# Designs tried in a protein design chat: VHH binders against Putative asparagine synthetase [glutamine-hydrolyzing] 2. Part 2

Target 1, 228 residues: Putative asparagine synthetase [glutamine-hydrolyzing] 2, of Methanocaldococcus jannaschii (q58456r2to229)
Amino acid sequence: CGINGIIRFGKEVIKEEINKMNKAIKHRGPDDEGIFIYNFKNYSIGLGHVRLAILDLSEKGHQPMGYNVDEDKIIYRDDELDRADIIIVYNGEIYNYLELKEKFNLETETGTDTEVILKLYNKLGFDCVKEFNGMWAFCIFDKKKGLIFCSRDRLGVKPFYYYWDGNEFIFSSELKGILAVKEINKKENINKDAVELYFALGFIPSPYSIYKNTFKLEARQNLIFDLD

## First folded at step 8 (VHH)

Design g21 (from g19 with Y101S F106S)
Fold by OpenDDE, look of step 10:
Structure g21 (fold): chain B 228 residues (1-228), chain A 120 residues (1-120)
Amino acid sequence: as target 1 above (228 residues)
Amino acid sequence: EVQVVESGGGLVQPGGSLRLSCAASGFTFSSSDYAMGWYRQAPGNQHERVAIIISDSYTYYPDSVKGRFTISRDNAKNTGYLQMNSLKSEDTAVYYCAKDSWDYLSEDYWGQGTQVTVSS
């Protein structure tokens, strides 16, 4: 699986951009893809997901996944995500999702850990990640609160790359997903410090990436954007 | 099947030149998530990175080979090169090319290497 997204101020996000990102990382999930676009007065959001169906390819596993809080319903279809209050793109596995369901008395309809994430976020907010045992990278758009919540697991097993320049936030499971929509002069925007670290360590450590303004979300790190 | 094959090594005198080639198959060198790099390992020593190329234009060399070695890549041929000039005895090693990943969680690929011997 792979996740993609764009949060932008001052310019609308179009479906084609997310589609390009999804295509760039299609190898991570060739079985299914989803796109969510939300243009508001002050900000625009696009979320994308590519899915690898290991067990079952059904609509219940489709992402982005939405949650309508008032109706207590999961939204499966892209064309119905406008009815959702909370939308998620998620890559990973929450090992204890069944235990959490019981612990917090969550009613579920999909049987997925994704739903448990959505509902537990609704219940606990950002503290929901403290309850998770597993590997994950996800982005949640809380439409009612007007915020973005991104999270990476404690060990950094699932990748989360992002671009940030103070006005535009672009994220992807892979750097090439970001580069699919963000034009960067690659020669001029090489992070030379990152290159030196690479020579010294054998890898580029988080939060750095090979290009300027590109980063890796650190393990156990959360990103929160107040959009309003 | 992923495969990398280094070639071009040999015996040269100090001050001589060699051009190494790296042919990859089963994957492509990427300018986005990966760099193409060259390593060397002398007997009793650890692997030493001697060159990388990023985005088909940016190159980086350690001081030990800077000004003497030049890395390049032909994406159409999926081949990397290392031009080695002004060779020294200290350059004697097995040379490897690799698809270098930026993330420690990712695997790099390299071949069996090619022997470079600089001796009078």
Scores: ipSAE 0.427, ipTM 0.791, lowest interface PAE 1.2, mean pLDDT 91
Fold by ESMFold2, look of step 10:
Structure g21 (fold): chain B 228 residues (1-228), chain A 120 residues (1-120)
Amino acid sequence: as target 1 above (228 residues)
Amino acid sequence: EVQVVESGGGLVQPGGSLRLSCAASGFTFSSSDYAMGWYRQAPGNQHERVAIIISDSYTYYPDSVKGRFTISRDNAKNTGYLQMNSLKSEDTAVYYCAKDSWDYLSEDYWGQGTQVTVSS
């Protein structure tokens, strides 16, 4: 699976941009894809997901996945996501999700660990990640609180690249997803400090990447935007 | 499948020049996902990176070879080059080219290399 997203403060996000990002990382999830767009006066958000269907996955595992808190309903159809209060794009496995359903007495309808993440985030906020045993990279948009919550597992197994220049935040499971909508693969944008580290160490250490304003979210790291 | 073949090595006097070639198949040097690099290994040492090219315009060299070595590539022929000038006996090594990526999850592939010997 793969995740993509754009958060902008000075310009709308259009569906075609997320389509381009999903196409760029289609190899991660050739079986299904989804898109969510939310354009608001002060900020705009696009989320994308590509899914590799394996045995026991259904259309109820479709992402982006939403949760309407008041109705206690999971939303897994792109054209219905505007009714959701909390929306996630997620790549990973939460190994203990069944234990967490029991521990927190969660009523679930999809059979997915994705739903457990959403409902536990609703109960515990950012602390939900302390309960997870697994590997993950995700982005949650919380409409009511006006925030974006991104997280990566404690070992950094699932990838999360992002671009941030003060005006827009663009993330993807692979750098290729960012390059689909941001033309930064040119000489002027090379992070020369990252190249020096690469020669000295043999790799580019987190959080750095080869391009300016482009980073890897570190293992065990969370990133939070206050949109209000 | 990713393959590289190095060529152009040989015996040369100190102060001389050589041009190494790297023919690639199974990938392109011009891909935004990959960079191309030249590496060398002298007996008893680990590989040392001596040049990298990212896009057609950006190159980087360690101080040991800066000003003497020039990396380039011909995207139409999918071939990389290393021009080596003002050669010193300390440049004696087997030279390898490889695709490069910037994350731990990528596979790096090496050819058999080409011997460069600077002696007199």
Scores: ipSAE 0.177, ipTM 0.633, lowest interface PAE 4.9, mean pLDDT 85

Design k04 (from k01 with T52I S102Y)
Fold by OpenDDE, look of step 10:
Structure k04 (fold): chain B 228 residues (1-228), chain A 118 residues (1-118)
Amino acid sequence: as target 1 above (228 residues)
Amino acid sequence: QVQLVETGGGLVQPGGSLRLSCAASGFTFSDYAMGWARQVPGKGLEWVSIIISDSYTYYQDSVKGRFTISRDNAKSTVYLQMNSLKPEDTAVYYCAKDYWDYLFEDYWGQGTQVTVSS
């Protein structure tokens, strides 16, 4: 699986941009893909997901996944995500999702850990990640609160790359996903320090990435954007 | 399936030249940085050079001015021109595709032996 997203101010996000990102990381999930676009007065959001269906390619596993809180309903279809209060794109596995369901008395309809994430976020807010055992990278758009909540697991197992220049936030499971929509002059924007680190250490340590304004979300790190 | 095949190695006198080639397949070649690393028996892998694009190349200090990395995207091939070779350059040279996560994290070739000796 892979996740993609764009949050920007002053310019609308179009479906084609997310589509390009999804295409760039299609190898991570060739079985299904989803796109969510939301244009508000002050900000625009696009979320994308590509899915690898190992066991079941049912509608219930489709992402982005939405949650309508008032109706207590999960929304599966992209064209119905406008009815959702909370939308998520998620890559990972929450090992204790069944235990959490019991612990917090969550009613579920999909049987997925994704739903548990959505509902537990609704219940506990950002503290929901403290309850998770597993590997994850996700982005939640809370429409009612007007915020974005991104999170990476404690060990940094699932990747989360992002671009941030003060006005535009672009994220992807791979750097290639970001580069699909963000033109970067490689000569001018190469992070030479990151290059040196890469050759010295054998990897680019978080939070750095190979290009300027491009980063890796650190293990255990959460990013919260207040969009209002 | 990703495949990398190194060629061009051999025995050469000090001061001599070799040109290594790496034929890549199984992925969109132009989308990835390519590089060369070398390994001396009993020692760790050392990066030699990397090419992101025609506009950006990186060289290890020990090979600067002597080695030149280039790529032909149409042929899905990366090259390493090695001039003024020294005995210290003796190693197995490997080609690598890079995701900028870990060195040789996913894919590298079988390597080609370069021996510089009088």
Scores: ipSAE 0.023, ipTM 0.452, lowest interface PAE 4.0, mean pLDDT 89
Fold by ESMFold2, look of step 8:
Structure k04 (fold): chain B 228 residues (1-228), chain A 118 residues (1-118)
Amino acid sequence: as target 1 above (228 residues)
Amino acid sequence: QVQLVETGGGLVQPGGSLRLSCAASGFTFSDYAMGWARQVPGKGLEWVSIIISDSYTYYQDSVKGRFTISRDNAKSTVYLQMNSLKPEDTAVYYCAKDYWDYLFEDYWGQGTQVTVSS
């Protein structure tokens, strides 16, 4: 599976942009794809997901996945996601999700670990990741709190690349996803200090990449945007 | 569609010289950094040299002073002049567009063999 997203201030996100990102990483999830767009006065968000059928065959595993807190309802159809309070795109496996369901007495509809992530985030906030045993990269949009919450598993098994220039945040499971909507790889965007670090150290230290404003999210790390 | 074609490899005695060339097409050559990497037998792939512009070139320590990278934007070609060759320079040499990102395998050529042996 693969995840994509754009968070932008002062300019809208259109569905075509997310579709280009999904297409660029389609090999990660050839069997299903989804898109969420939310354009608000001060910020705009697009989320994308591509899914591999081997992992989750039902429509109830479709992403982006939403949770309407007041109704206690999971939303897994793209055209209904505007009713959700919390929306996720997620690549991974939470091995202990059934144990967490019991531990926190969660009522679930879909049988997916994705739903457990959403409901534990609602219950525990950012601390939900302390409960997870698994591999993950995800982005949660919390509409009521006006937040974007991104996270990567403790070992960094699932990839998460991002671009940030102060005006837009673009993320993808692969750099190809970012390249679909942002030209980051021209020579003027090369960070010459990172080149020197490579030749001095033999590698480019995490979280950096050779391109300006482009990074990997580190293992064990969370990234939170206040959308105000 | 990016195409990179390396030429100029061959068999050479220790202390000899070779000039590798890489003809590039399918992109605006002058907008991108170019580089040379090599695959030494029994070892992984390593970067040899990078050129961003005529004024910004980089070399691994083992080739500094012996190898010179250059580019001709009018011909869409990058070169590696290899002097004072040593047996440890024996490898398949690859030309690359955009260095250090193996996620873009289409940005590598097919390689040219350089063998330094008596």
Scores: ipSAE 0.187, ipTM 0.656, lowest interface PAE 5.3, mean pLDDT 86

## First folded at step 10 (VHH; from k04 with Y56E)

Design k07
Fold by OpenDDE, look of step 11:
Structure k07 (fold): chain B 228 residues (1-228), chain A 118 residues (1-118)
Amino acid sequence: as target 1 above (228 residues)
Amino acid sequence: QVQLVETGGGLVQPGGSLRLSCAASGFTFSDYAMGWARQVPGKGLEWVSIIISDSETYYQDSVKGRFTISRDNAKSTVYLQMNSLKPEDTAVYYCAKDYWDYLFEDYWGQGTQVTVSS
């Protein structure tokens, strides 16, 4: 699986952008893909997901996944995500999702750990990640609060790259997902510090990436954007 | 289409020198960082040197002081001067546009064999 997203101010996000990102990382999930676009007055959001269905290709596993809090319903279809209050794109596995369901008395309809993430976030907010045992990278759009919440697991198992220049936030499971929509002069935007680190260490450590304004979310880290 | 053609490899004795060349085409050469990587059979690819500009060069520690990367934008060519060669430098050397792994298959040449042996 792979996740993609664009959050920007002042310019609308179009479906084609997310589609390009999804295509760029399609190898991570060739079985299914989803796109959510939300253009608001002061910000625009696009979320994308590519799915690898190893066991079962069910609509219940489709992402982005939405949650309508008032109706307590999960939204599966892209064209119905406008009805959702909380939308997630998620890559990973929460090992203890059944335990969490019981612990917090969550009613679920999909049987997926994704649903548990959504509902537990609704209940606990950002602290929900403290309850998770597993590997994950996800982005949640909380429409009601006008908030973006991104998280990466404690060991950094699932990748999370992002671009941020103060006005536009682009994230992807792979750097090429970002580069699919963000055209940069690669020569001029090389992060020299990152290059030095690479030659010193044999790899570029988080949070650095090879290009300026491009980063890797560190293990155990969360990113929160207030969109209002 | 991006094309990279490496030349200059060969067999040399320890302490010897070689000069590798990479002729690039299919893109605006001056707009990209160029580099050299090497691969030993059975091992992974490792970057040896990267050049952004004449004043911006980077080297693996194992080759510092011995290897020098340079570029000629007018000729769309990147060079690797290898001095004081060691047996450990034996590998296939590849020229690359950019220097990130996800682009490897698209922006590497056929490579040139460098063998350092007494």
Scores: ipSAE 0.340, ipTM 0.749, lowest interface PAE 1.6, mean pLDDT 91
Fold by ESMFold2, look of step 11:
Structure k07 (fold): chain B 228 residues (1-228), chain A 118 residues (1-118)
Amino acid sequence: as target 1 above (228 residues)
Amino acid sequence: QVQLVETGGGLVQPGGSLRLSCAASGFTFSDYAMGWARQVPGKGLEWVSIIISDSETYYQDSVKGRFTISRDNAKSTVYLQMNSLKPEDTAVYYCAKDYWDYLFEDYWGQGTQVTVSS
């Protein structure tokens, strides 16, 4: 599976941008894809997902996945996501999700670990990740609280690359996803200090990449945007 | 789309010299950093040199002082002058449009063999 997203301040996100990102990483998830767009006064958000449906081929595993808190309803169809309060794009596997259902008395309808993440985020906030045993990279948009919550598993198994320049945050499971919508690879965007470090050390130390404003989210790292 | 064609490889004795050339097309050459990487037998790919501009060049320690990267933006060509060649320099040399610290290879040439042996 693969995840993509754009959070932009002062300019809209259009569906075709997310579609380009999904196409760039389609090899990660050839079986299914989804897109969510939300354009608000002060910020705009696009989320994308490509899915490899190995175990469960049902529509209930479709992402982006949404949760309407008041109705206690999971939304897994792109054209219905406007009704969701919390939306996630997620690549991973939460091994203990059945234990967590029991521990927190969660009523679930999809049988997915994705739903468990959404409902535990709603119940525990950012602390939900302390309960997870697994591998993950995800981005949650909490519409009512006006925030973005990104997280990566404690061992860094699932990839999460991002670009941030103060005006827009672009993330993808692969740098190719970011390159589909942002030309980060022109020579003026080369991080010359990173080039020097590569030739001195034999690698570019984390969290940097060869491109300015472009990073890899660290293992066990969370990243939170207050959109307001 | 992007086309990179390396030339200038061959068989040389230790201490000899070669000049590699990479003709580029399909993009605005002057907008991009260019580089040379090599596939050493049994060791995988490693970066040799990167050029951003005429005054901004970078080299692996093992080739500093022996190799010189240059570019001619008018001809859309990047060069690698290789002097004082050693058997350890034996590799397939690839021209690259960008410097890659993450594993995607969309902008590589076909490579040119350099063999340094007595």
Scores: ipSAE 0.295, ipTM 0.726, lowest interface PAE 3.9, mean pLDDT 87

## First folded at step 11 (VHH; from k07 with I50Y Y99A)

Design k13
Fold by ESMFold2, look of step 11:
Structure k13 (fold): chain B 228 residues (1-228), chain A 118 residues (1-118)
Amino acid sequence: as target 1 above (228 residues)
Amino acid sequence: QVQLVETGGGLVQPGGSLRLSCAASGFTFSDYAMGWARQVPGKGLEWVSYIISDSETYYQDSVKGRFTISRDNAKSTVYLQMNSLKPEDTAVYYCAKDAWDYLFEDYWGQGTQVTVSS
């Protein structure tokens, strides 16, 4: 699976942008894709997902996945996501999700670990990640609280790259996703310090990438945007 | 469509020289950094040299002073002048459009073999 997103504070996000990002990382999830767009006066959000589906869960595993808190309803169809209060794009596996379902007495409808993440986020907020045993990279848009919550697993198994220049935040499972909507790879955008580090160390240390304003989210780290 | 074609490889004695060339097309060549990587038999890929501009060049320590990367924007070509060659320089050499961290397969050439042997 792969995740993509754009958060922008001065310009709308259009569906074509997220579609380009999904196409750029389609090899990660050739079976299914989804898009969510939310343009508001103060900020705009696009989320994208590509999925390597299994036959038994083809419809209910679709992402972006939403949760309507008042109705206690999971939403997994793109054209219904406007009714969701909390929306996630997620790549990973939460190994203990069945144990968490019992521990917190969660009533679930999809059989997915993705639903468990959404419901535990609703119950525990940012602390939900302390309960997870697994590998993950995700981004949650919490519409009521007006925030974006991104997280990466403790070992950094699932990738999460992002670009941030003060005006827009663009993330993807791969830099190819960011490159689909932002030409960060022109020579003036090369991070020369990262090049020096590569030749000194044999790799570019996290959180840096070879491009300016472009980073890897650290293992075990959260990133929170207050959209207000 | 990005195309990168490497030439100039071959068999050379230790201490000899070769000049590799990479002809590029399908993009505005002068806007991008370029690099050379090599595949040493039995080992993974390693980056050898990188060029942003004529005054901004980078080399791994084992080739510094022996190899020189350069570019000709008018010909859309990047070069690797390889002097004082050693048997450990034996590898397939690949030209790359700045796809360093992510293995963008379409940003790499097909490679040219360099063999340094007596």
Scores: ipSAE 0.373, ipTM 0.773, lowest interface PAE 3.1, mean pLDDT 87
Fold by OpenDDE, look of step 13:
Structure k13 (fold): chain B 228 residues (1-228), chain A 118 residues (1-118)
Amino acid sequence: as target 1 above (228 residues)
Amino acid sequence: QVQLVETGGGLVQPGGSLRLSCAASGFTFSDYAMGWARQVPGKGLEWVSYIISDSETYYQDSVKGRFTISRDNAKSTVYLQMNSLKPEDTAVYYCAKDAWDYLFEDYWGQGTQVTVSS
C-alpha cells in the first residue's frame, strides 16, 4: 500500500494531482486506489491511497476511509466521503487492533484495523498512537477540528516523506509521489548536507531527504497541522 | 526509457588506474545529477561518487584523493577516473541517475567489473 496527500493554502487541490501521485507509487498497490478532495475557504486537501489487497478484496478495505461520528458509520466509498467527519489514509498493520477493540469497547463494521484507528482517534485523539502495536504510516484529516494528524510507527518501518515550504504540505510513501506533483530542479535543490550524510553513513538519516524542503518523518514522530 | 551503459572495467594491478564511462540516454542528462556505486559480492551497494556539476562533486571517504568523477553533458556521459587502485576497490561498478530514494532498478546499468589484484 501507499499513501499520498496535499494540503495547500490559497490554491485548490485538484483530483488530477492526487491521481498523478497515486500513479507514481502504483507499484506499492496495484489492486485499488482512492482519492478524496476537500475544499474549504482557506485550505484545500487531497488524499490518495493505493492498495495492495492480500486478504480482503472487498470495498471495505478501500481508502481513503471515512468515519461519520454522529451516525457512527464508516464510509469507504470515495463518492460518499463528504459525509465523513474524519478521513484517513493509512499504510501499515496494527497487530493488536482486536485487543484494542475489546479494551475500548469499539463497535466495528468493516473488520479492518483502519476502522479501529479511526474510532480510537475519535476517542483518544493523538494519544491513540500510544496504544498501537505495529507498523504504520498514516494521515488523518479531522474535518470538525480542522486539523491534519500524521503519524509514523516507533521503528519507522513504514515510510513517510513530506514536502513543506510554509504554504504547501505534500506527503507520500515515496519521494516519487511528491515529485509527481511538485516540480523541483533536482540540481539546484539538492540538499548538500543530506548528500554528505549519505556518503558518510550509507543512508540519509531522518528527518532529512535528498532535496531541500523534503523530509522524512522520524520514527515515532507525529505531525499535527492546525488548518484554522 | 532510461538507459545507462557502463564501460571501462577490467583487471589491474594494485596502484593501477582505470577510467569508467557511463553512456546515458532516455532523459535530459544535464538536468540530473549522476553517480557511481559499487557492489562487492555478498555485500550491499555502496555509493562511490556523485556529480552535480564540475564544481560540485562528492566522494566516499575511501576513494577521496584517488577517484575523480566528471561529466560531459554534450555526450550524456559520466566518467569515473580511478587512480591508485587497491584490492578493496574490487567490485561491480554501476552508473546511477539521481535516484536516492527511488527503486534503483530502473536507474542502474548492467555494471562493469573492476578487479584489482596482484
Scores: ipSAE 0.021, ipTM 0.400, lowest interface PAE 4.9, mean pLDDT 89

## First folded at step 13 (VHH)

Design k20 (from k13 with D101L L103E)
Fold by ESMFold2, look of step 14:
Structure k20 (fold): chain B 228 residues (1-228), chain A 118 residues (1-118)
Amino acid sequence: as target 1 above (228 residues)
Amino acid sequence: QVQLVETGGGLVQPGGSLRLSCAASGFTFSDYAMGWARQVPGKGLEWVSYIISDSETYYQDSVKGRFTISRDNAKSTVYLQMNSLKPEDTAVYYCAKDAWLYEFEDYWGQGTQVTVSS
C-alpha cells in the first residue's frame, strides 16, 4: 500500500494532482486506488491511496476511509467522503487492533485495523498512537478540529516522505510521489549535506533527504498541522 | 523528450586514460545536477561522481585524484576524465540526470563500456 497527500494554503488542490501521485507509486498498490479532495476557504487538501488486495478486492478496506462521528458510520466510497468528520490514508498493520477494539469498547463494521485507528483517534486524540503495536504511516484529516495528524511507527518500517516550504505540505510513501506534483530535483534543491553523507557513508541516513525542504518523517514521530 | 547519450568508452591498458562525454537534450541542462554511475561486473550499480556546479563536485573514494567530472552548460554536456585507470574500473558507465531518482528510465543514458585490461 501507499499514501499520498497535498495540503495547500494559497491554491486549490485538484484531483489530477492526486491521480499523478497515485500513478507514480501504483506499484505499491496495483489493485485499488482512492482520492479525496476538500477545498475550503483558507486551505485545500487532497489525499490519495493505493492498495494491494492479494486475496480479494473488498470495498470495506478501501481508502481514503472516513468516519462520521455523530452517525458512528464508516465511509469507504470516494463519492461519499464529504459526509465524514475524520478521514485517513494509512499504510501498515496494527497487530493488536482486536485487543484495542475490546479494551476501548469499539463497535466496528469493516473488520479492518484502519477503522480501529479512526475510532481510537476520535476517542484518544493524538495519544492513540501510544496504544498501537504495529507498523504504520498515516495521515488523518480531522475536519471539525481543522487539523492534520501524521504519524510513523516506532521502528520506521512504513515510509513517509514530505515536502514543506511554508506554503504547501506534500507527502508520499515515496519521493517519486512528491516529484509527480513538485519539481524537487532541480540543482538548487539538492541538499549538499546529504550528498556529502552519501559519499562518506554509502547511504543517506534519516532524517536527511537528498532534496531541500524534503524530509523523511522519523521513526516514532508525529507531525501536526493546525489548519486554522 | 529527455535524452542522454554517452560516448568515449573503450578498451584501455592499466594506467591509461579515457574521457567520457554525455550529450544531453530535452530539458534545461543548467537547472540539474548530473552524475556518473557504473555497473561493475558482479556488483550492483554504484555512484562514481556527481556535479552540481564547477565548484561543487563529489567523488567516490576509489576514484578521487584520478577522475574529474566537469560540465559545459553551453553545450549541454557532462564529462568524466578518467586517468590512471585500473582493472577494477572496468564497468558500464552511465550518465544520469539528477543522479538520485533510479526509477525514471529516461533519466539514464544507455551506458558506455569501459574495459581496463592488459
Scores: ipSAE 0.413, ipTM 0.797, lowest interface PAE 2.3, mean pLDDT 88
Fold by OpenDDE, look of step 13:
Structure k20 (fold): chain B 228 residues (1-228), chain A 118 residues (1-118)
Amino acid sequence: as target 1 above (228 residues)
Amino acid sequence: QVQLVETGGGLVQPGGSLRLSCAASGFTFSDYAMGWARQVPGKGLEWVSYIISDSETYYQDSVKGRFTISRDNAKSTVYLQMNSLKPEDTAVYYCAKDAWLYEFEDYWGQGTQVTVSS
């Protein structure tokens, strides 16, 4: 699976941009894809997901996945995501999602760990990740609170790249997803510090990435954007 | 499509020299940083040297002072001058575009074998 997203101020995100990102990382999930676009007065959100369906090919595994809190319903159709209060794109596996369901007395309808993430976030907020055992990278859009919540697992197993320039936040499971919609002169915008680190260490450590304004979310780290 | 063709490899004695060349096509060469990677049998692919411009070059510590990377934008070619070669330099050497955060196989050539042995 792979996740994509754009949070932009002052310019609307269009479906085609998310499509480009999804295509760029389609190899991560060739079986299905989803897109969610939300335009507000001050910001625009685009979320994308590419799916590798190993066990479940049903629509219940489709992402982005939404949660309508008032109705206590999961929304897993793109054309109905406008009804959702919380929307997630998620790559990973929460090993203890059944235990969490019991521990927190969650009613579930899909049987997915994704649903458990959504509902536990609704219950515990950002602290929900403290309960998770597993590997994950996800981004949650909370419409009611007007915020974005991104998280990467404790070991950094699932990748999470992002671009940030003070006005636009673009994230993807791979750097090429970002570059699909963000044109960067790949010679002039090389992060020389990152290059030096690579040749010193044998890898580019988080949070650095090869290009300016591009980053890797550190393991165990969360990103929170207040959109208001 | 991107094409990279490596040449210049061979068998040399320790202390010898080789000069690798990589002819690039299918993209605007001057717009991209180029590099050389190598794969030792049984080990993973590792970057050896990287060039943005003549004044912006990077080297793995193990090859510093011995290897020199250069480029000719007019010829769309990147070079690796390898001096004072050691047995541990034995590997398949690949020319690569700025691709270490991409699918590497999409941005390297077939490679050229370098063997350093007495």
Scores: ipSAE 0.474, ipTM 0.824, lowest interface PAE 1.1, mean pLDDT 92

